# VHH binders against UDP-N-acetylenolpyruvoylglucosamine reductase (murB): the designs that were tried, part 3

Target 1, 297 residues: UDP-N-acetylenolpyruvoylglucosamine reductase (murB), of Aquifex aeolicus (o66805)
Amino acid sequence: MLFLKNVPLQNLTTIKIGGRVSFYAEPSDLKEISLCIDFSKSRDIPLFVLGNGSNTIFGDVRGLVVNLKNLKGFKVKEIKGKFFVEAFSGTPLKDLIRFSVKENVKSFYKLLGFPASVGGAVSMNAGAFGVEISDFLKEVYFVDWEGKLQKAKRDELNFSYRKSPFPKLGIVFKVVFEFERSKENILPKYEKIRRIRKEKQPINLPTSGSTFKNPEGNFAGKLLEKAGLKGFRLKNVGFSEKHANFLVNYGGGTFSEVVDLINIAKERVYENFGIVLEEEVKLIESSGSDGWKVLGA

## First folded at step 11 (VHH; from p2 with N59E)

Design s5
Fold by ESMFold2, fold request of step 16:
Structure s5 (fold): chain B 297 residues (1-297), chain A 119 residues (1-119)
Amino acid sequence: as target 1 above (297 residues)
Amino acid sequence: EVQLVESGGGVVQPGGSLRLSCAASGFTFSKYGMSWVRQAPGKGPEWVSSISGSGGKTEYADSVKGRFTISRDNSKNTLYLQMNSLRPEDTALYYCARDEGYVYGPDYSSQGTLVTVSS
């Protein structure tokens, strides 16, 4: 494994916006993950875990980006009509969705359309249509910030809406899911949800998914739309015409444009509704003390 | 500040030879192992060769073994890569890197030195 220097991050995220990071590595096993943690500690720099880059927008960063893309694949055991799926953190979530649809798995198909890795989805507790990825979780194997492999069962882990104990506890290495076959054919419901997402979400423009968390009892997209922000554009970035909560890159968008647009949105929603929007997307620049607090103790 | 400057690249025919140089400054050169790494267009970086601080131990990637020779002159703070029997797949940007208990790949603020093996 190589530690690359001064790496441009633009093409490593789904939104295609990013500055340069001081150091970059792509570990392929547990030993290499531990080496990345040691590297970060020995240089007193923050470590940022990157899966598919679907929930993070970078400026210029002093730190180490660890991309788990080489940790791919999953194995399935079927026991008494249940599937136990062990997936490496870098596995694309879409691969598990495809498996779940093929095997008529209950409920998991509702997570279709997240362009995240398994580890990324677990680290944000990705959820849609009344389900969250933590609903299917049996256990997580992770490397703690001392570089040691740990295993935690689902009942030892505290998940809530868009909140996960990762990366606070460490770097997700492998995840074990428990799936159950549906007695009804899920294909009609899968196709209905697929059509809804296709109609209401940007497909042809780079994005980092949902920009804001849904406030309690509300929907961020609806609030943004009512504040006149659906389709609102600031230079090379904007909120999608299809779904206001999707910040999109029209080409050549910058981190500063993203920050400005997010601040405009927060102010308008607060002025119109008295609601303080909270980012779901991670905005990372210049690292400092704020950078290390995003990733660990 | 640590600085590494690559040179000696160029365009050569298959079967030709080139010698790359890496001028080092800002550190005690002889205390550190050094490596050559390369990156072909559209591909990820790969390690090519390494040499210990004293020059007593060398290692090579299988793809270059027998064709490339890494060396260093500690009196001139210079690392070398003699590349013989060049093939089209050796076409890449070449970078040198200092070993610090971790093997560094390219520094993308550096220009590297371009080797093109064509025709």
Scores: ipSAE 0.444, ipTM 0.776, lowest interface PAE 1.9, mean pLDDT 89
Fold by OpenDDE, fold request of step 16:
Structure s5 (fold): chain B 297 residues (1-297), chain A 119 residues (1-119)
Amino acid sequence: as target 1 above (297 residues)
Amino acid sequence: EVQLVESGGGVVQPGGSLRLSCAASGFTFSKYGMSWVRQAPGKGPEWVSSISGSGGKTEYADSVKGRFTISRDNSKNTLYLQMNSLRPEDTALYYCARDEGYVYGPDYSSQGTLVTVSS
């Protein structure tokens, strides 16, 4: 494993926006993950685990970005109509979704809108259409920040709306899902969601997914739209014309433009509705001695 | 400030030879091991060769062993890579890196030096 230096992050995010990170690594096993942890500690720099980069936007950052894309694959065990799926954290979520659809698994297909890795989805507790990925979790194997492999059951882990115990506990290595076969054919429902996604989300433009969390009792997208932000553009970045809660890069977008747009949106929504929007997207920037700062957090 | 500047790249025919250089400044050159790494178009970076600070120990990737020779002139603060029997698969951007206790890939703040092997 090599530690790459001054890596541009633009191509590592789905929105194609990003500065440079000091160091970058792609571990392929537990030993290399531990090495990354040691590297981070030895240099006293933060470590960020990057999935598919679908919900993170970087400025220039000092630290180590760890990409687990080399840890991929899953195995399935079927027992009494239930599927136990062990998947490495770098496994594309779409692969499991494909499996779930093929096997007529209940509800998991609802996560088709997340272009994330398994680890990324778990870390953000990805959810849509009334389900969260944590609903399907049985076990999580993770490397703690001392470099030791740990195992936790779902009931030992605290998940909430768009929150997980990771990366606080460590780096997700692999997970075990428990799937139940549906009594009904899920294909029509899957196709419906697929259609909705296609119609309502900017699937053909670089994006970072949902920008804001849904406030209690509301939808961020609706609030943004009502506030006149649907299609609102600042230079090379804007809120999508299809979905007001999606930022899109029209080419050459910058981190600063993203930040400005988010601030404008937050201000406008607050002025109009008295609601404080909270970012779902992670905005990562170095803040000197404070390390990596998540803006808006 | 640590600076590494690669040079010597070019276009050569298969079987040809090139000698890359890396000019180092901003640190005591002889105190550090040095490495060459490369990144081919559309591929990930790979380690090519390493040499100890004194030059007494050298290591090579299997893909270049017997064909490439890493060396250094500490009096000139320069790292070298003699590349013989070049193959099309050796086409890549070549970077030099300072050993800091880990194996480093390319530093993308550097332009590297382009080696193109083609008929």
Scores: ipSAE 0.727, ipTM 0.897, lowest interface PAE 0.6, mean pLDDT 94
Fold by ESMFold2, fold request of step 16:
Structure s5 (fold): chain B 297 residues (1-297), chain A 119 residues (1-119)
Amino acid sequence: as target 1 above (297 residues)
Amino acid sequence: EVQLVESGGGVVQPGGSLRLSCAASGFTFSKYGMSWVRQAPGKGPEWVSSISGSGGKTEYADSVKGRFTISRDNSKNTLYLQMNSLRPEDTALYYCARDEGYVYGPDYSSQGTLVTVSS
């Protein structure tokens, strides 16, 4: 495994915005993950764990970005009509969705359309249409911040709306899901949800998905629209005309423009409704001056 | 400030030879092992060869063994790569890197030195 230097980050994210990172690595096994942790600690620089970059917008990062894309694949074991699916962290979530639809698995198909890795989805507790990925977890294998492999069962882990104990506990290495076949054909419901997501979300513009979490009893997209921000553009970035909660890059967008746009949105929503919006998207930059830490934790 | 400057690349026919140089400054050159790495267009970076600080130990990727020779001149703070029997598959940007207990790949703030092997 090589440690690359001064790597441009923009093409490592779905929004295509980013500065440079000091160091970058793509570990393929436990030994290499541990080596990444040792590397960042020995240099006293921060570390960020990257999946598909579908929820991340980068500035400049004086630190280490660890991309888990080489940790991919999954295995299936069927026992007494249940599926136990062991998936590596870098596996695209869509691969598991495809399996679940093929095998008529109940509920999991509702997570279609997340362009995330399995590890990324677990690390944000990805959820849609009444389900969250943590609803299907049996156990998680992770490398803790001392470089040691750990296992935690689902009942030892605290998940909530868009909150996960990862990466605070460590780097997700692989997960075991428990699935059950539906008695009814799920394909009609799958197709309905697929249609809804395609019609309501940006087409052909780079994005990092939902910008803000939904506040209690409200919807971020609705609040943004009522504040006049649907389709609002600041230079090369803006909120989508199709869904106000989707920040999009019109081409050449910068981290500074994103921060400014997010701050405008927070201020208007607070002024109009008294509600403090919280980001769902991760805004990642670092001067490195604070030493070793886990960014986005 | 640590600085590494690659040179000696060019266009050469298959079976030809080139000698790459890497001028080092900003550190005690002889205290560090050095490596050559390369990256072909559209492909990931690949380690090529490493040499110890003293020059007494060398290692090579299987793809270049017997054709490439890494060397260093510690009096001139210079790392070399002698490339013989070049193949089209050797076409890449070549970078040098200082070893610090980790194998570094390309530094993308640097241009590297381009080797093109073309019939």
Scores: ipSAE 0.433, ipTM 0.759, lowest interface PAE 1.9, mean pLDDT 92
Fold by OpenDDE, look of step 12:
Structure s5 (fold): chain B 297 residues (1-297), chain A 119 residues (1-119)
Amino acid sequence: as target 1 above (297 residues)
Amino acid sequence: EVQLVESGGGVVQPGGSLRLSCAASGFTFSKYGMSWVRQAPGKGPEWVSSISGSGGKTEYADSVKGRFTISRDNSKNTLYLQMNSLRPEDTALYYCARDEGYVYGPDYSSQGTLVTVSS
């Protein structure tokens, strides 16, 4: 494993926006993950775990970005009519979704719209259409910040709306899902969701998905739309014409533009409705003491 | 400020030879191991060779072993890579890196030096 220096991050995010990071690594096993942790500690720099980059936008950051894309693959065991799927954190979520559809698994197909890795999805507790990825979790194996492999059961972990105990506890290494076969054919339902997403969400522009979380009792997209932000453009970025809660890159967008646009949106929604929007997307920048700051966190 | 400047790249035919240089400044050169790494178009970075601070120990990737020779002149603060029997697959941007207890890949703040092997 190599530690790369001054790596541009724009191509590592789905929105295709990003600055440079001081160090970058792609570990392929537990040993290399531990090496990354040691590296960050020895240099006293922050470590950020990157999945598919579907929910994160970077400025210029000082630290180590660890990409787990090389930790991929999953195994399936069927026991007493249930599927137990062990998947590495770098596994594309779409691979598991394909499996779930093929095996007529209940509800998991609803997560189709997340271009995330398994680890990324777990870390953000990805959810849609009434389900969250944590609903399917049985166990999580993670590397703690001491470089040791740990195991926790789902019931020992605290998940909430778009929140997980990671990365606070450590780096997700692999997870075990428990799936149940549906009594009904899920394929029509899967196709329906696919159609809805295609219709309502931008699929042909770089984006990081939902920009804001849904406030209690509301939908961020609706609030943004009512505030006149649907299709609103700021230089090379804007909110999609299809969905006001999707920030898109029209080409050449910058981290600064994204931040400005998000602030404009937050301000307008607050002025109009008295609601404080909270970012779902992670905006990462360096803080003054070589730390990383997540804007809106 | 640590500075590494690569040079010596160019276009060469298969079977040809090139000698790369890396001029180092901003640190005590002889106290650090140095490495060459490369990145071919469309591929990930690859470690090529390493040499100890004194020059007494050298290591090579299997892909270049027997063809490439890493050396250094500590009096000139310069790292070298003699590349013989070049192959098309050696086409890449070549970077030098200072070893600091880990294996370092390219520093993308540097331009590196381009080696093109083509008929």
Scores: ipSAE 0.627, ipTM 0.852, lowest interface PAE 0.7, mean pLDDT 94

## First folded at step 13 (VHH)

Design u6
Fold by ESMFold2, fold request of step 16:
Structure u6 (fold): chain B 297 residues (1-297), chain A 121 residues (1-121)
Amino acid sequence: as target 1 above (297 residues)
Amino acid sequence: EVQLVESGGGVVQPGGSLRLSCAASGFTFSKYGMSWVRQAPGKGPEWVSSISGSGGKTEYADSVKGRFTISRDNSKNTLYLQMNSLRPEDTALYYCARDESRGYVYGPDYSSQGTLVTVSS
């Protein structure tokens, strides 16, 4: 494994915005993951765990970005009418969705449309249409911040709306899911949700998905629209005309423009409604001056 | 302030030879092992060769053994790669890298230009 230097980050994210990172590595096994942890700790620099970059917007990072893309693949065992799916962290979530649709699996298809890796989806507790990825989780194998392989069962882990114990506990290595076949044919429901997602999401414009979490009793997109921010553009970034909660890159957008736009949105929503919006997207930058830490934890 | 400057690349016919240089400054050159790495167009980076600080120990990727020779001149703070019997597959941007005592291997530094070797025709 090589430690690459001064790597541009913009093309490692779905929004296509990013500065440079000092160091970058793509570990392929447990030993290489542990080496990445040792590298960042020995230099007293921050570390960020990257999946598909579908929920991340980068500035400059004086640290180490660890990309889990080489940890790919999944295995399936069927036991007593249930599927147990063991997936490496870097596996695209869409691969598991495709499996679940082919096997008529109950409920999991509702998570279609997240352009995330399995590890990324678990690390944000990705959810849609009344289900969350943690609903299907049996156990997680992770490398803790001392470089040791650990296993945690679902009942030992605290997930909530858009909250996950990862990467705080460590780097997700692989995940075991438990699936059941549906009694009814799920394909019509899958196709309906697929169409809904395509109609409601911005296409042809890079984005990191939902900008803000939904506050209790309300929807961030609705609040943004009522504050006059649907389609609002600040230089090369803006909130989508199709869904106000999607921050999009019109081309050449910068991290600074994103931060400014987010702050405008928070201020207007607070002034108009007394509601404090919380980001769902991870805004990641670092001068490295605070020493070793896990960014976005 | 560590600085590594690659040079000596060019266009050469298959079977030809080329010598790359890497000028080092900003550190005690003889205290560090050095490596050559390369990146072919559209491919990921690949380790090519390493040499110890004293020059007494060398290692090579299987793809270049017997054709490439890594060397160094510690009095000139310069690392070399003699490339003989060049093949089209050797076409790449070549970078030098300073090795670390913990066994970390650096790949390309994308703030640097590297030196381009093109083997064609």
Scores: ipSAE 0.530, ipTM 0.792, lowest interface PAE 1.2, mean pLDDT 91
Fold by ESMFold2, fold request of step 16:
Structure u6 (fold): chain B 297 residues (1-297), chain A 121 residues (1-121)
Amino acid sequence: as target 1 above (297 residues)
Amino acid sequence: EVQLVESGGGVVQPGGSLRLSCAASGFTFSKYGMSWVRQAPGKGPEWVSSISGSGGKTEYADSVKGRFTISRDNSKNTLYLQMNSLRPEDTALYYCARDESRGYVYGPDYSSQGTLVTVSS
């Protein structure tokens, strides 16, 4: 495994916005993940975990980006009418969705349309249509920030709406899901949800998905629209004409433009409704305040 | 600011030779080990060779041993790679890299463009 230097990040994210990171690595096994943690500690630089980059927007970053793309694949065991699916963190979530539809698995298909890796989905507790990925989780194998492999069962982990104990506990390596076959054919419901998501999401412009979490009792997209922000454009970035909560890149967008647009949105929604919007996307820059700068001792 | 500028690439026939150079500036060159790394079209980067700060210790990938020679001139802040008996599989962008610390293998520094070597008849 090589430690690459001054790596441009824009093409490693779905929004196609990014500066350069000091160091970059693509570990293929546990030993290489541990080496990445050791590297970050020895240089006293932060370590950022990257899956498909579907929820992250980067500026220029002094640190190490660890991309888990080489940790992919899953295996299935069927025991007493249930599926136990062991998936590496870098596995595209869509591969598990495809398996679940083929095997008529109940409920999991509702997570279709997230362009995330399995590890990324678990690390944000991805959810849609009344289900969250943590609803299917049996256990997580992760490498803690001391470089040691750990296992945690679902009931030892606390998930909530768009909140996960990862990566605070460590780097997700492998996840075990428990699936159950549906008694009814799920294909009609799957196709209905697929149509709904395709109609409501920007298809042709780079995005990092939903910009803001939904406030309790409300929807961020509706608040943004009522504040006049649907289709609002600031230079090369803007909120989508299809769904106001989707920040899109029209080409050549910058991290600074994204921050400015987000701040405009927060200000207008607060002025109009007294609601403080909370970001769902992760904004990462050397001068950031996201609370994840340096690995623990 | 640390800068590394590669040069000496070109088109050469199989069995031919090329000499690559890497001009270094913005740091005390002799205090750092240096490496050559290459990246073939559509492939990931591959370590080629490393040399210690003094020049007394060299290492080579198995694929290039006996054909390539790494060297440095600390008075000119320049790293070299003499490539002999070139093969089509040596076709790649070649980058030099400063070894930031030992115990790790470093790949390309993408602040530079590298130098293209094409081996074809």
Scores: ipSAE 0.577, ipTM 0.806, lowest interface PAE 0.9, mean pLDDT 89
Fold by ESMFold2, fold request of step 16:
Structure u6 (fold): chain B 297 residues (1-297), chain A 121 residues (1-121)
Amino acid sequence: as target 1 above (297 residues)
Amino acid sequence: EVQLVESGGGVVQPGGSLRLSCAASGFTFSKYGMSWVRQAPGKGPEWVSSISGSGGKTEYADSVKGRFTISRDNSKNTLYLQMNSLRPEDTALYYCARDESRGYVYGPDYSSQGTLVTVSS
């Protein structure tokens, strides 16, 4: 494994916005993950764990970005009509969705359309249409911040709406899911949800998904729309005309423009509704001056 | 600050030879091991060769053993890579890197342009 220097980050994200990171590595096994942790700690620089970059908007990062893309693949065991699926953290979530549809698995197909890795989905507790990824979770193997492999069962982990104990506990290495085959054909429901996703999110522009979490008792997209922000554009970034909660890059967007746009949205929603919006996207930058820490945790 | 500038790349025929140079500044050159790394178009970077600070120890990737020779001139703060019996698979951007004593291996510094070697008939 090589530690690359001064790596441009924009093409490592779905929104295609980013500065450069001081150091970058793509570990392929447990030893290499531990080496990344040791590297960042020995240099007293921050570390960011990257999956598909589907929820991340980068500035400049004086630290280490650890990209889990080389930890790919999954294995399936079927026991008494249940599937136990062991997936590495860097596995695209869509691969598990494809498997679940092929095998007529109950409920999991409702998570279609997340362009996340398995580890990324677990680290945000990705959820849609009444289900969350933690609903299917049996156990997580992770490397803690001392560089040691740990195993945690689902009942030892606290998940809630868009809240996960990762990466605070460590770097997700692999995940075991428990699936059940449905008695009914799931394909009609799958196709209905696929159509809904396309109609509401037929975005041809780069994005990092939902910008803000839904506040209790309300929806961020609705609040943004009522504040006049649906389709609102600030230079090369803006909120989508199709769903106000999607910040999009019109081409050449910058981190500074994103921060300004987010601040405008927070101020306007607070002025109109007295509600403080909380980001769902991860805005990641660092001067490196604060020493070692886990960015985006 | 530490500066490494690669040069000497070009277009050569299979079986040909080429010599790369890396000019170093901003540190005591002789105190550090040095490496060559390369990145083929559309592929990830790979380590090629390393040399100790004194020049007394060298290591090579299996793919280049017997064909490439790493060397250094500490009086000129310069690292070299002599590449003989070149193959199309050697086509890549070549970068030099300063080794660290903790066993970390560095890849390209993408603030550098590297030096392009193209092996083509």
Scores: ipSAE 0.526, ipTM 0.779, lowest interface PAE 1.1, mean pLDDT 91
Fold by OpenDDE, fold request of step 16:
Structure u6 (fold): chain B 297 residues (1-297), chain A 121 residues (1-121)
Amino acid sequence: as target 1 above (297 residues)
Amino acid sequence: EVQLVESGGGVVQPGGSLRLSCAASGFTFSKYGMSWVRQAPGKGPEWVSSISGSGGKTEYADSVKGRFTISRDNSKNTLYLQMNSLRPEDTALYYCARDESRGYVYGPDYSSQGTLVTVSS
């Protein structure tokens, strides 16, 4: 494993926006993950775990970005009509979705709209249409910030709306899901959701998923729309015309533009509705402000 | 500011030779180990060779061992890579890297452009 220097992060995020990071690594096993942790500690720099970069936007970062894309793959055991799926954190969630659809698994297909990795999805407790990825978790293997592999059962971990114990506890290494077959054919429902996503979300432009969390009793997208932010554009970045809670890159977007848009949105929604929007997207920069994320130690 | 500037790349036929140079500035050159790394088109970077600060110790990837020779001139703040018996699979952008700390292998610094080596018949 190499520690790359001054790596541009633009192509590592789904929104295709990113500054440069001081160091970048792609560990392929537990030892290399531990090495990354040691590296960050030895230099007293933050460590940022990157999955598919589907809900993360980087500025210029003085730190180590760890991409877990090489930790991919899953295995399945069927026991008493249930599927136990062990998946590495870098596994694309879409691969598990494909499996779940093929095997007529109950409800998991509802997460099809997240172009995240398994680890990324777990870390953000991805949810849609009444389900959260943590609903399917049986156990999580993670590397703690001492570089040791740990195991926790789902009931030992605190998940909530768009919140997980990670990366506070460490770096997700692999997870075990428990799936149940549906009594009904899920394919029609899957197709329906797929259609809805296609219709309501920007799928043809680089995006970072949902920008804001839904406030209690509300939808961020609706609030943003009512505040006149649907389609609002600042230079090369804007809120989607299809969904106000999606930032889109129209080409050449910058981290600064993203930050400005988010701040404008927060301010406008607050002024209009008295609601404080909270970011769902991870904004990462060495000298972050309120709402920005610094991961790891 | 640490600066590394690679040069010496070009197009060569299989079996040919090239000598790469890396001009270093902005730090005490002799105090740091140096490495060559390369990145082929569409592939990830790979470590090629390393040399200690004094030049007394050298290491090579298996893929280049016996064909490549790393050296340095500390009086000139320059790192070298003599490449002999070049093969098509040696085609890549070559970067020099400063070994910041022992125990880690460093890849390219993408603030530099590297030097392109193309081995083609």
Scores: ipSAE 0.791, ipTM 0.929, lowest interface PAE 0.5, mean pLDDT 94

